VH-VL binders against o27280. Designs and how they scored, part 138

Target 1, 266 residues: o27280
Amino acid sequence: MDSMNVPEVLEIKRIVEESESVKTFIFSWDFRREVRPGQFVMVWDFRDEKPMSVSLIDPVRSEIGISIRRVGEFTDRVHGLSEGDLLGIRGPYGRGFELMGRDILLVGGGIGMAPLAALADEATARGMRVDALVAARTADELLFLDRLEAAGVNISTCTDDGSCGFKGFAHERLLTLEENHDMAAVCGPEPMMFQVMRILDERDVPAQLSLERYMKCAVGICGQCCLDDTGFRVCAEGPVFWSQELSRVREFGRYRRDPAGRRVPW
Below, E stands for the ipSAE of ESMFold2; O stands for the ipSAE of OpenDDE; V2 stands for 0.75 times the mean of E and O plus 0.25 times the DockQ between their complexes.

## First folded at step 7 (VH-VL)

Design e55 (framework fv_azirkitug)
Fold by ESMFold2-Fast, scan of step 7:
Structure e55 (fold): chain C 266 residues (1-266), chain A 121 residues (1-121), chain B 107 residues (1-107)
Amino acid sequence: as target 1 above (266 residues)
Amino acid sequence: EVQLVESGGGLVQPGGSLKLSCAASGFTFRTYAMYWVRQASGKGLEWVARIRSKSNNYATYYADAVKGRFTISRDDSKNMVYLQMNSLKTEDTAVYYCVKEDYFGYYFDYWGQGTLVTVSS
Amino acid sequence: ETVVTQSPATLSLSPGERATLSCRASQSVGSYLHWFQQKPGQAPRLLIHDASYRATRVPARFSGSGSGTDFTLTISSLEPEDFATYFCQQYDSFPLTFGQGTKLEIK
């Protein structure tokens, strides 16, 4: 087969513990296969395969990183691995973020900061000013703060419980930030992204949003990845969408779909 | 602001013991490997010891010159790193630095101010 | 173990001049070589990591180059505060090893 669809068995070079529930796995990568922030890979533990966003892209060291949250059997097994162990990686897949202008706002919730951390690196390398709003339920769930600070990113935090930074939700914090940006990139829980998108639209800031739900198939033939009004498939046409595309989707931010394709309120 | 503050240095006779402490702040201490690096007066830098994070089972590594005599440890609840130094020799006389690895673990990004250990009779 | 050797041991220059400092490894370290600046009585400060990346808040006059066994630190136009000792370090293999240092002194 071609190199995009055949898993490459790679050795785990390093593991970074991001939190009690999140680890970043770093692999040597041949950049003859280009990877862009916002794209995902299929991670194979020789039993199951799951889509994971690329959180580090380092062509100088020839490395990529994949951040994985522990939420079930597959991720529990992967979290049990050590440096030197092997994983299969296929990809990359999906369309990545596009950068424009001189300054960018990143708004991330929980693990949604993973693809945004890779984007922050690319934006700073291009000479852009980067502001990041990092949101989580508690201080212990804020991700990549040390990495973003090292990259020269201007960081604002908010937590639902007030344990770090602003007490409240990402969109509430965003309303207190009066900066206008040339663009924004948003990734996190869908209700958060919907509220953030509305504020950015009001401010005439073009935004790209990453949808990572139901990406079960790297080839994009899965109906579970569809959005109601547009027919978009996240693994084929996403996971990154412009805000003008998502504003036409009545489902976005209001309903999700279970594995059977039925509407479930957030 | 990242800070590493060493303490516990002093004068000790050959064969004696000292325990160095390092208080860390301004980063998520528990997730980083920590190091001790020393420097004798007017000399170069020498790596002494390394301790990995809990997720790597607190694995420890030592330079050959100190192996069997020094023990590195940490207390994540207090954001502390320690270096227990036993059977001290005159050649162990140096400023001892507590050092943090970078986010990815490929270089030293922050150093403490150092604490002087003098081994002399 | 990988031995790291710096040259020259001492470099005497005036403000405004260009400084070029060399670091050589006994075996290939890829790009896993970084540079530190140390002023008397102070801890080392990271300047350049991974051979060529300038660390946060380090002035643009500092640059690094090289790969494998031969590395260079360049200061394009010396400022008075740049007169210090510079160390290179490999982190490709354990034990981690440092060069002996190059002392940059005012003429």
Scores: ipSAE 0.154, ipTM 0.641, lowest interface PAE 6.1, mean pLDDT 86

Design e58 (framework fv_azirkitug; at its last look DockQ between E and O 0.78; V2 from the best seeds 0.00; counts 0 for: pae E 6.0 > 2)
Fold by ESMFold2-Fast, scan of step 7:
Structure e58 (fold): chain C 266 residues (1-266), chain A 121 residues (1-121), chain B 107 residues (1-107)
Amino acid sequence: as target 1 above (266 residues)
Amino acid sequence: EVQLVESGGGLVQPGGSLKLSCAASGFTFRTYAMYWVRQASGKGLEWVARIRSKSNNYATYYADAVKGRFTISRDDSKNMVYLQMNSLKTEDTAVYYCVKEDYFGYYFDYWGQGTLVTVSS
Amino acid sequence: ETVVTQSPATLSLSPGERATLSCRASQSVGSYLAWFQQKPGQAPRLLIHDASNRATRVPARFSGSGSGTDFTLTISSLEPEDFATYFCQQYDSFPLTFGQGTKLEIK
């Protein structure tokens, strides 16, 4: 039996600064433990453990990367670490993305671009044409543009404030882009993903969406992630879902749950 | 498109000083380590100096041949990297290239056109 | 330090021929090896990284192979613009080291 559920203490080999608030931590990885784009790992700083999407999968260098946004106490501590410091990693967990066809559209918002960057690497390695719509509030919060360009990805950008590319939201930009893709993958804030999903559904483009709230449920640390309309078992089936699966979920993109399990609007 | 433009080369006498500059554009400069690599006429390439990003505390590294005489520095607000060369020797005569590391910090993916430094009396 | 040695020093071939260039490291560098092309008066250009990964916009006729201590750059069918000096570089350990170069010239 494998020991996937026991944290392995790994040395931080490289740190890539993605933005003022996002860093990618790179570790040597034994690929006898297979990792797919869309999966996540549990990152342990020896005090707290948090789920993080895998943003780099490099079997040639035997490395994985984990991109972390600074949003609270745990992530502030991790951002204070240097190359050579240690973190506990266990996993991978969850359902990864599936690739199909010749052309893929990636739609990423903020840190949601992290798992899509790993997917872009795999898609380009398979010879697929990759178009990426990268969305953020401002130009300095657009992530992975240099990496995507180096991989040969066709990039469109949008910012809420108009500081880079299209001025507006991801779904507004998507309406101005070519409709012809064999599939799409989407990751970002749920309200953005809901609007993007509706457009892709209208265009008959099969889409996969990654829901980050499913990552805590997959390791049993949060019971609030259960969806109320369908009895859908978030923790068993995520974080990546087909758009058809999410179209039946009433709360997707509309509300979340507080620690007491009560509905809270976005 | 990535561009690196070196300047500051020229003729200097042994024992003299020169400061090379490199203006970078087309990438998020502040997040990358930058290098200087030199090449004497008709000879091979030799790494000279490296400066890391802010997240790595601007750590600097030097080839033994230049340690104590050369200083690499950067100004992220101007997208500039510099090489201050002191106590120059005739052996320092070379074309000096400003070089960018790849996205993950392993190999050299882009080079400037180079600037010639001649140390002669 | 890891010493990198290229052979031959000069390779004389005609357009259309296959070129095979060798690079040897004094100790294992895994796959942390790159190949660069340099034309007279120009900066080096990245061709191959991580021993076998072709860089963006590099023609398909260029390929890299090998691991550990022995590496090869192959140009399947030489074009006139391919006659240049080729350098290999290891980036497994500091100091970073380059081979002395192989000059590919027209016969």
Scores: ipSAE 0.578, ipTM 0.799, lowest interface PAE 2.4, mean pLDDT 88
Fold by ESMFold2, look of step 8:
Structure e58 (fold): chain C 266 residues (1-266), chain A 121 residues (1-121), chain B 107 residues (1-107)
Amino acid sequence: as target 1 above (266 residues)
Amino acid sequence: EVQLVESGGGLVQPGGSLKLSCAASGFTFRTYAMYWVRQASGKGLEWVARIRSKSNNYATYYADAVKGRFTISRDDSKNMVYLQMNSLKTEDTAVYYCVKEDYFGYYFDYWGQGTLVTVSS
Amino acid sequence: ETVVTQSPATLSLSPGERATLSCRASQSVGSYLAWFQQKPGQAPRLLIHDASNRATRVPARFSGSGSGTDFTLTISSLEPEDFATYFCQQYDSFPLTFGQGTKLEIK
């Protein structure tokens, strides 16, 4: 393991403040190691290592961007870094999104918009029409709006508190939107994703959903990211799954696992 | 749409002071570095000052010609950029533009209409 | 400091002709070069960023090329509204510097 895949130590080239609680860290990247929307990297701060979604894939500038929400001790330390400081990055890992058709719907909650922002860039570059439903608790936590608008994405917003756009949950807003999409990509809090998946399945819209689970190895060996009842490894067979695959998984939308593997209700 | 509106220009004697303002709208102001660029009549463009976002510690940078005399500042709660100009000289006479960088902080994507500063006796 | 030099200083052409404007940096700036258009009494307008990428709502007749020290702005078929002054600007390093401009005049 130690000889197979180790973090590359990279300099933080730029930091973009996405919100008070979310920053995007940009690194130079050699694209001989290809990166696909929906894949993740392991970020190492020389003490601990956490999976983070790739939110920017820019082969022209030879850069990737990693968006990180400040939620605990590890992310607090990373948010305290400056341009020029070092982080370890290993990856990318996992199965990314597959694009199909001409019209795609993105449904993102909170930091879940990060992989969808990367996907939006690829979809628009392919000439697809992109609609995005961007959800957050408050207006200040809506992510990537300026970037998505500049890319030509049609944005609908919803906030739990009604401070911007539709007041309510993403699945409630989705019920009021047009059903003219060839596919959907969904990432966010698992309860939101469960409700969104049900609506998309009823509408017969092919959907891919990106899951988060505790990860240690990120290459499928340790088993820490496994889903109950199926044995799917989020780091190997996912993090992106088709809705058909997830329909077989009883834990989806019901509970999560902490770093020790214990069940924790959503 | 992105708009940058400068104000505060005028006629001032050498040695005087003036404060320029720039009101920003149509983008998430607090996440962008902001700039002042000037252009003397019939001449080229000259960068004057830069102020970075909060995530970059509001760091400031100045052209050599204005260091110690000009101060750039910002107020993220009001979406405002300021340029305090002290000890003005006749060579400071120019149209002053408020300019923003692109989302990722590489190039200038939008300019204001400019405000004229004339320093003359 | 990186000095940016434009040539020619003035270019006289007719509508429908092809314009080629040159920009040279005193040291490599990679692809960190932008082109701006400025009409009399107006602010500069971004045309090209990162040497070759057209900005939003810039007509397809504008194109940029080059890397390192030598850069070119090309206008494939001049329209009446294209007669203006054009600036290049490097953003690889501080201080940020502009070329002195090329004035594109109607013949």
Scores: ipSAE 0.183, ipTM 0.640, lowest interface PAE 6.0, mean pLDDT 87
Fold by OpenDDE, look of step 8:
Structure e58 (fold): chain C 266 residues (1-266), chain A 121 residues (1-121), chain B 107 residues (1-107)
Amino acid sequence: as target 1 above (266 residues)
Amino acid sequence: EVQLVESGGGLVQPGGSLKLSCAASGFTFRTYAMYWVRQASGKGLEWVARIRSKSNNYATYYADAVKGRFTISRDDSKNMVYLQMNSLKTEDTAVYYCVKEDYFGYYFDYWGQGTLVTVSS
Amino acid sequence: ETVVTQSPATLSLSPGERATLSCRASQSVGSYLAWFQQKPGQAPRLLIHDASNRATRVPARFSGSGSGTDFTLTISSLEPEDFATYFCQQYDSFPLTFGQGTKLEIK
């Protein structure tokens, strides 16, 4: 157990270009260390460390994949790496998704599709019917479409600009879908997740949502990822939460805390 | 639906040149490595060339039998992959398939219908 | 290079029977082994990847097994459309290499 808190230096085995801003880095993985969709790892480039969702879990090849969006200095450096280069990985951490029922709905936005892609693989492997609503600002930002299709996922797309699929937001598209599911998994921009959760609750569909917060330690000690009023630590009690749990979180869909701990609106 | 359509095959004399084209559709072309694989009549399959995606610097690889003579290239803006074949030999006679790599870059998942190249005097 | 050898060269069976095709690699290829089906005048079609994973839209009667050097493609109950040539291919290392094929013909 202690070993999981020490970064393991791993070689980048493969790099998949998901989009102009997103790359998936694939690593060999010892599956004696279990990893579940929805969990995250801490990626260390020997200068800085950031939490990243696991987007691929392949026990056959003994590999995991981490999808990273270029958004800052750290990710810019990582995106400059090539196959054969090294990264430090520690984890996995957090609570992953729990699969139940026969039919599952995935609702993802942007890079939020990363953990959902892994979940889709597991669900389809279990023989579940998987529907995925994939949202992005533009068609070029839609992620994992080919991968999901190959896995047998029924895909519905929506884009803010209408460049692909439904023109509008994920929750708007969801309103047009009449089919109910046994469970839903949601990950993306928090305003999106907030609206989607409301719709799912109205439909009595059990939902799990993966939250993104500033995480420093990943082990529930530093408190940087604590949610107001509940004391939930995103790195420990999350990042996957049930909708009932999030209903208790006042800040959900409203604001977050920046690295300095200041409240910032979405 | 993934589609790969080869063209450019034909009859050519030994020492001649030919350029094959493959038009791809139904998937995010830029993400994938593309291959050429050939099959002589009644024979097995032989890997010919590979070109990786932009993220991998369009790295190219060739079978020893065609190294120095064949050049694989791609145009992501047009969803095209090409095979320039120079100094053709009779043993190059085969159906040439345009082949798509899988999402994660391991195996062949889709093949075109192929185009016949005949090298004969 | 890794040499891939298939056996038998020809397999004659009747519809409804079980077919077992073998593929052997000269060195370990782990699970990086694919099976393809090719009908006359057609391009190869992916059946199995990573030794045991069925490709999209491949019937459940097709299954792959094995690791390292020895691999098997099994068709549990042959359908008329299954009579074709089957190739195995390793993608563990370059150059990528194929087996010589097993022709499954109707008895």
Scores: ipSAE 0.872, ipTM 0.928, lowest interface PAE 0.6, mean pLDDT 95
ESMFold2 (binder alone), look of step 8: mean pLDDT 94; pTM 0.949

Design e6 (framework fv_azirkitug)
Fold by ESMFold2-Fast, scan of step 7:
Structure e6 (fold): chain C 266 residues (1-266), chain A 121 residues (1-121), chain B 107 residues (1-107)
Amino acid sequence: as target 1 above (266 residues)
Amino acid sequence: EVQLVESGGGLVQPGGSLKLSCAASGFTFRTYAMYWVRQASGKGLEWVAHIRSKSNNYATYYADAVKGRFTISRDDSKNMVYLQMNSLKTEDTAVYYCVKEDYFGYYFDYWGQGTLVTVSS
Amino acid sequence: ETVVTQSPATLSLSPGERATLSCRASQSVGSYLHWFQQKPGQAPRLLIHDASNRATRVPARFSGSGSGTDFTLTISSLEPEDFATYFCQQYDSFPLTFGQGTKLEIK
């Protein structure tokens, strides 16, 4: 029926170097397969397949972009590719973000800004006021600042070490920002997202959070993707969840699962 | 704010040489292709040369009118792009603009104020 | 090489009037055509990219349309600061080429 589960071999049309550790790979895309901000694709280098967030959605140019952080053997190989080289792409998968109201707050940490950058493009195209809090450990890990500025987004930054913007964590910076937003979208390390969610809940701001926890089922193995206590499946019901849904998950912000399914602290 | 500041223009005789410089600030310079575009007095704009970013192996491209005479280069550690102009002709007289591509490399979003190059005897 | 031609060369209008500027490419450039404004003694400024997308901080009175070979820049109600030279540029193929410009002047 739909060919979403069969990898298409696509040529790398453009590469944008976001940082020393992150690149965005741009491909021509047939938008008869709809893609929404917050969804992911499986990237295949003809040896291994890994899930990657879609960071650019451009139906006018018929292009998508996929941002990849260099963290291991697979991503090291992909970072070695050039324009004209080939990758397999299948998807998209997962639930995307929903937009509501006139004002949106984006809170992103590190590579978590990738799906939020695509969301920022959609929100600005709809005429929404977009405020982004971009957080990282160091200035070199702040991503998409040039792109967000070009889109007309109002940007605040923070780094743990104080190398750019506010010195401190995302939730500390958020406490100094205005409270009036119709909604928020959050993506980054789970401990950061948990603290941000608590503040947004106290401000009565509905928030959507993107969980990048992939279990065996997301990569075609016989196991299932799920969250403890609620039975939510990341690949089926996520990766984007409302804060109300996540408030019932004991593991959110505290634990992750290893390959054997055991709980390990962040 | 994005700033592009050109320098190195001036008066030179035919057959002479000039090196133009462009100092960039306000964006992540090393990730963008950088362009030189010129404009003769009262005339239209003409693309001269560009140099791609590190991800494209610093590939260089030239207009046929300047190929073999001009060399574009960059120094990412200093946020500088250069245009070495040799064997200058009177037809090379123009204001030379340093130009930045947009985030994805699909259009020109910012231009420097330009530097005048006059080639005459 | 894709040749880009603008018409008219000069357009004389009064403030408050509508301006329509044309740009024609010798072969299809899809939607990869951009419009720039240049005031005397200044660098060009991006107005419209990809045929119809208004650049940041460009007033709503500016709009672009067209695809393929025929493109139009429209200024719905001229303000005094709009009297300038306008250039179109194709970004579909190398070498990159510009039109020769349309000078918008006060009548």
Scores: ipSAE 0.399, ipTM 0.743, lowest interface PAE 3.9, mean pLDDT 87

Design e60 (framework fv_azirkitug)
Fold by ESMFold2-Fast, scan of step 7:
Structure e60 (fold): chain C 266 residues (1-266), chain A 121 residues (1-121), chain B 107 residues (1-107)
Amino acid sequence: as target 1 above (266 residues)
Amino acid sequence: EVQLVESGGGLVQPGGSLKLSCAASGFTFRTYAMYWVRQASGKGLEWVARIRSKSNNYATYYADAVKGRFTISRDDSKNMVYLQMNSLKTEDTAVYYCVKEDYFGYYFDYWGQGTLVTVSS
Amino acid sequence: ETVVTQSPATLSLSPGERATLSCRASQSVGSYLHWFQQKPGQAPRLLIHDASNRATRVPARFSGSGSGTDFTLTISSLEPEDFATYFCQQYDSFPYTFGQGTKLEIK
């Protein structure tokens, strides 16, 4: 545990450019510290520390990958790094995805495809049939298509503007897909996840959803995170939740919390 | 689904020039480094040139045998990679392959069918 | 630059036999050694990457082993379509160099 809470300084072994705004940083990893899809690590640039989902888990090569979108000062600094540079990594943390059955549907929006890409690798390694619905605002924001295809995943795409695949939102595309799945995993913008969850519930497909906004709570930093209506403690359960747990939470899909914990509409 | 299609090969006299083209499809071309590898009749494979993606400032690298004579370039809007060959020598006679690295940049996963370049008088 | 040497230059075997092909690097390349198959008139095809991992759609009869400077490609039971030239490549140090090839022929 002490070693998990102290950042290990690791060398950036490879950098994969996923898009103009997203890079995957690959590190050698000692798999005596087990990592599961859906878990995250704390990334430290020797000034600030941020939670990032693990997007690659490769025990054969002894490597993990962390996909980072450039959205602020911390991520801008990290994007300026090169192969051979150092970063502090602490973790892993949080509850990972559970796999069951013979087939799985992945529904990802934007950077939400990052933890789902790691899950796709594990599901295919187990011999499961994997279908992925990859959603983004525009074609250039669709992530991991080549990686998913290389893993043997059956891919459907949609973009809000129609620049690639189906024109529309993820839930609208999902309505045109009539496949029966034993389970689903969903990660992306919360309004998208809410709409997708409702369709999957109607189809009796159990789903797990990743609420990345609660990754700090999963580390136990505050110990005071709570979702409305259920008294549910996010710090104990997150970031991955079953759809039945979230269907009773008033906040999910309707409003978020600011850094002070106040409710703010989406 | 990944395809790499070379063109532009042919017969040229020593000292002449030729420009090879490679049309790529089935992957996100702009994010990958691209390579040219050649093979002379009865010889092994020889790496010729590498070009990195835009985020790496289109950095280029050349084998000593071709440095100063060959130029690799790319056009991401057309999914094309090129090899401009100047001051050609009879020793440059070979089948030229357009080659892609894997998603993580650890090995060559796809090769084009190749285009024959013959430098002869 | 790292020199990669393959042996034998030619290996004559019959279908059903086991083939063992060797690749030696002039300095350690860790596990960054890949194997390619090339049939006459065709481009090379990736068989094994990172010393021991089979590429997609490559039959289970192909296996790779080794690390550092000495590597082996094994075909457990030769099929008629396996008679081809095999190349190894190191991917540890730039420039990435290939061996001269081992030609597998019938008889």
Scores: ipSAE 0.388, ipTM 0.708, lowest interface PAE 4.1, mean pLDDT 86

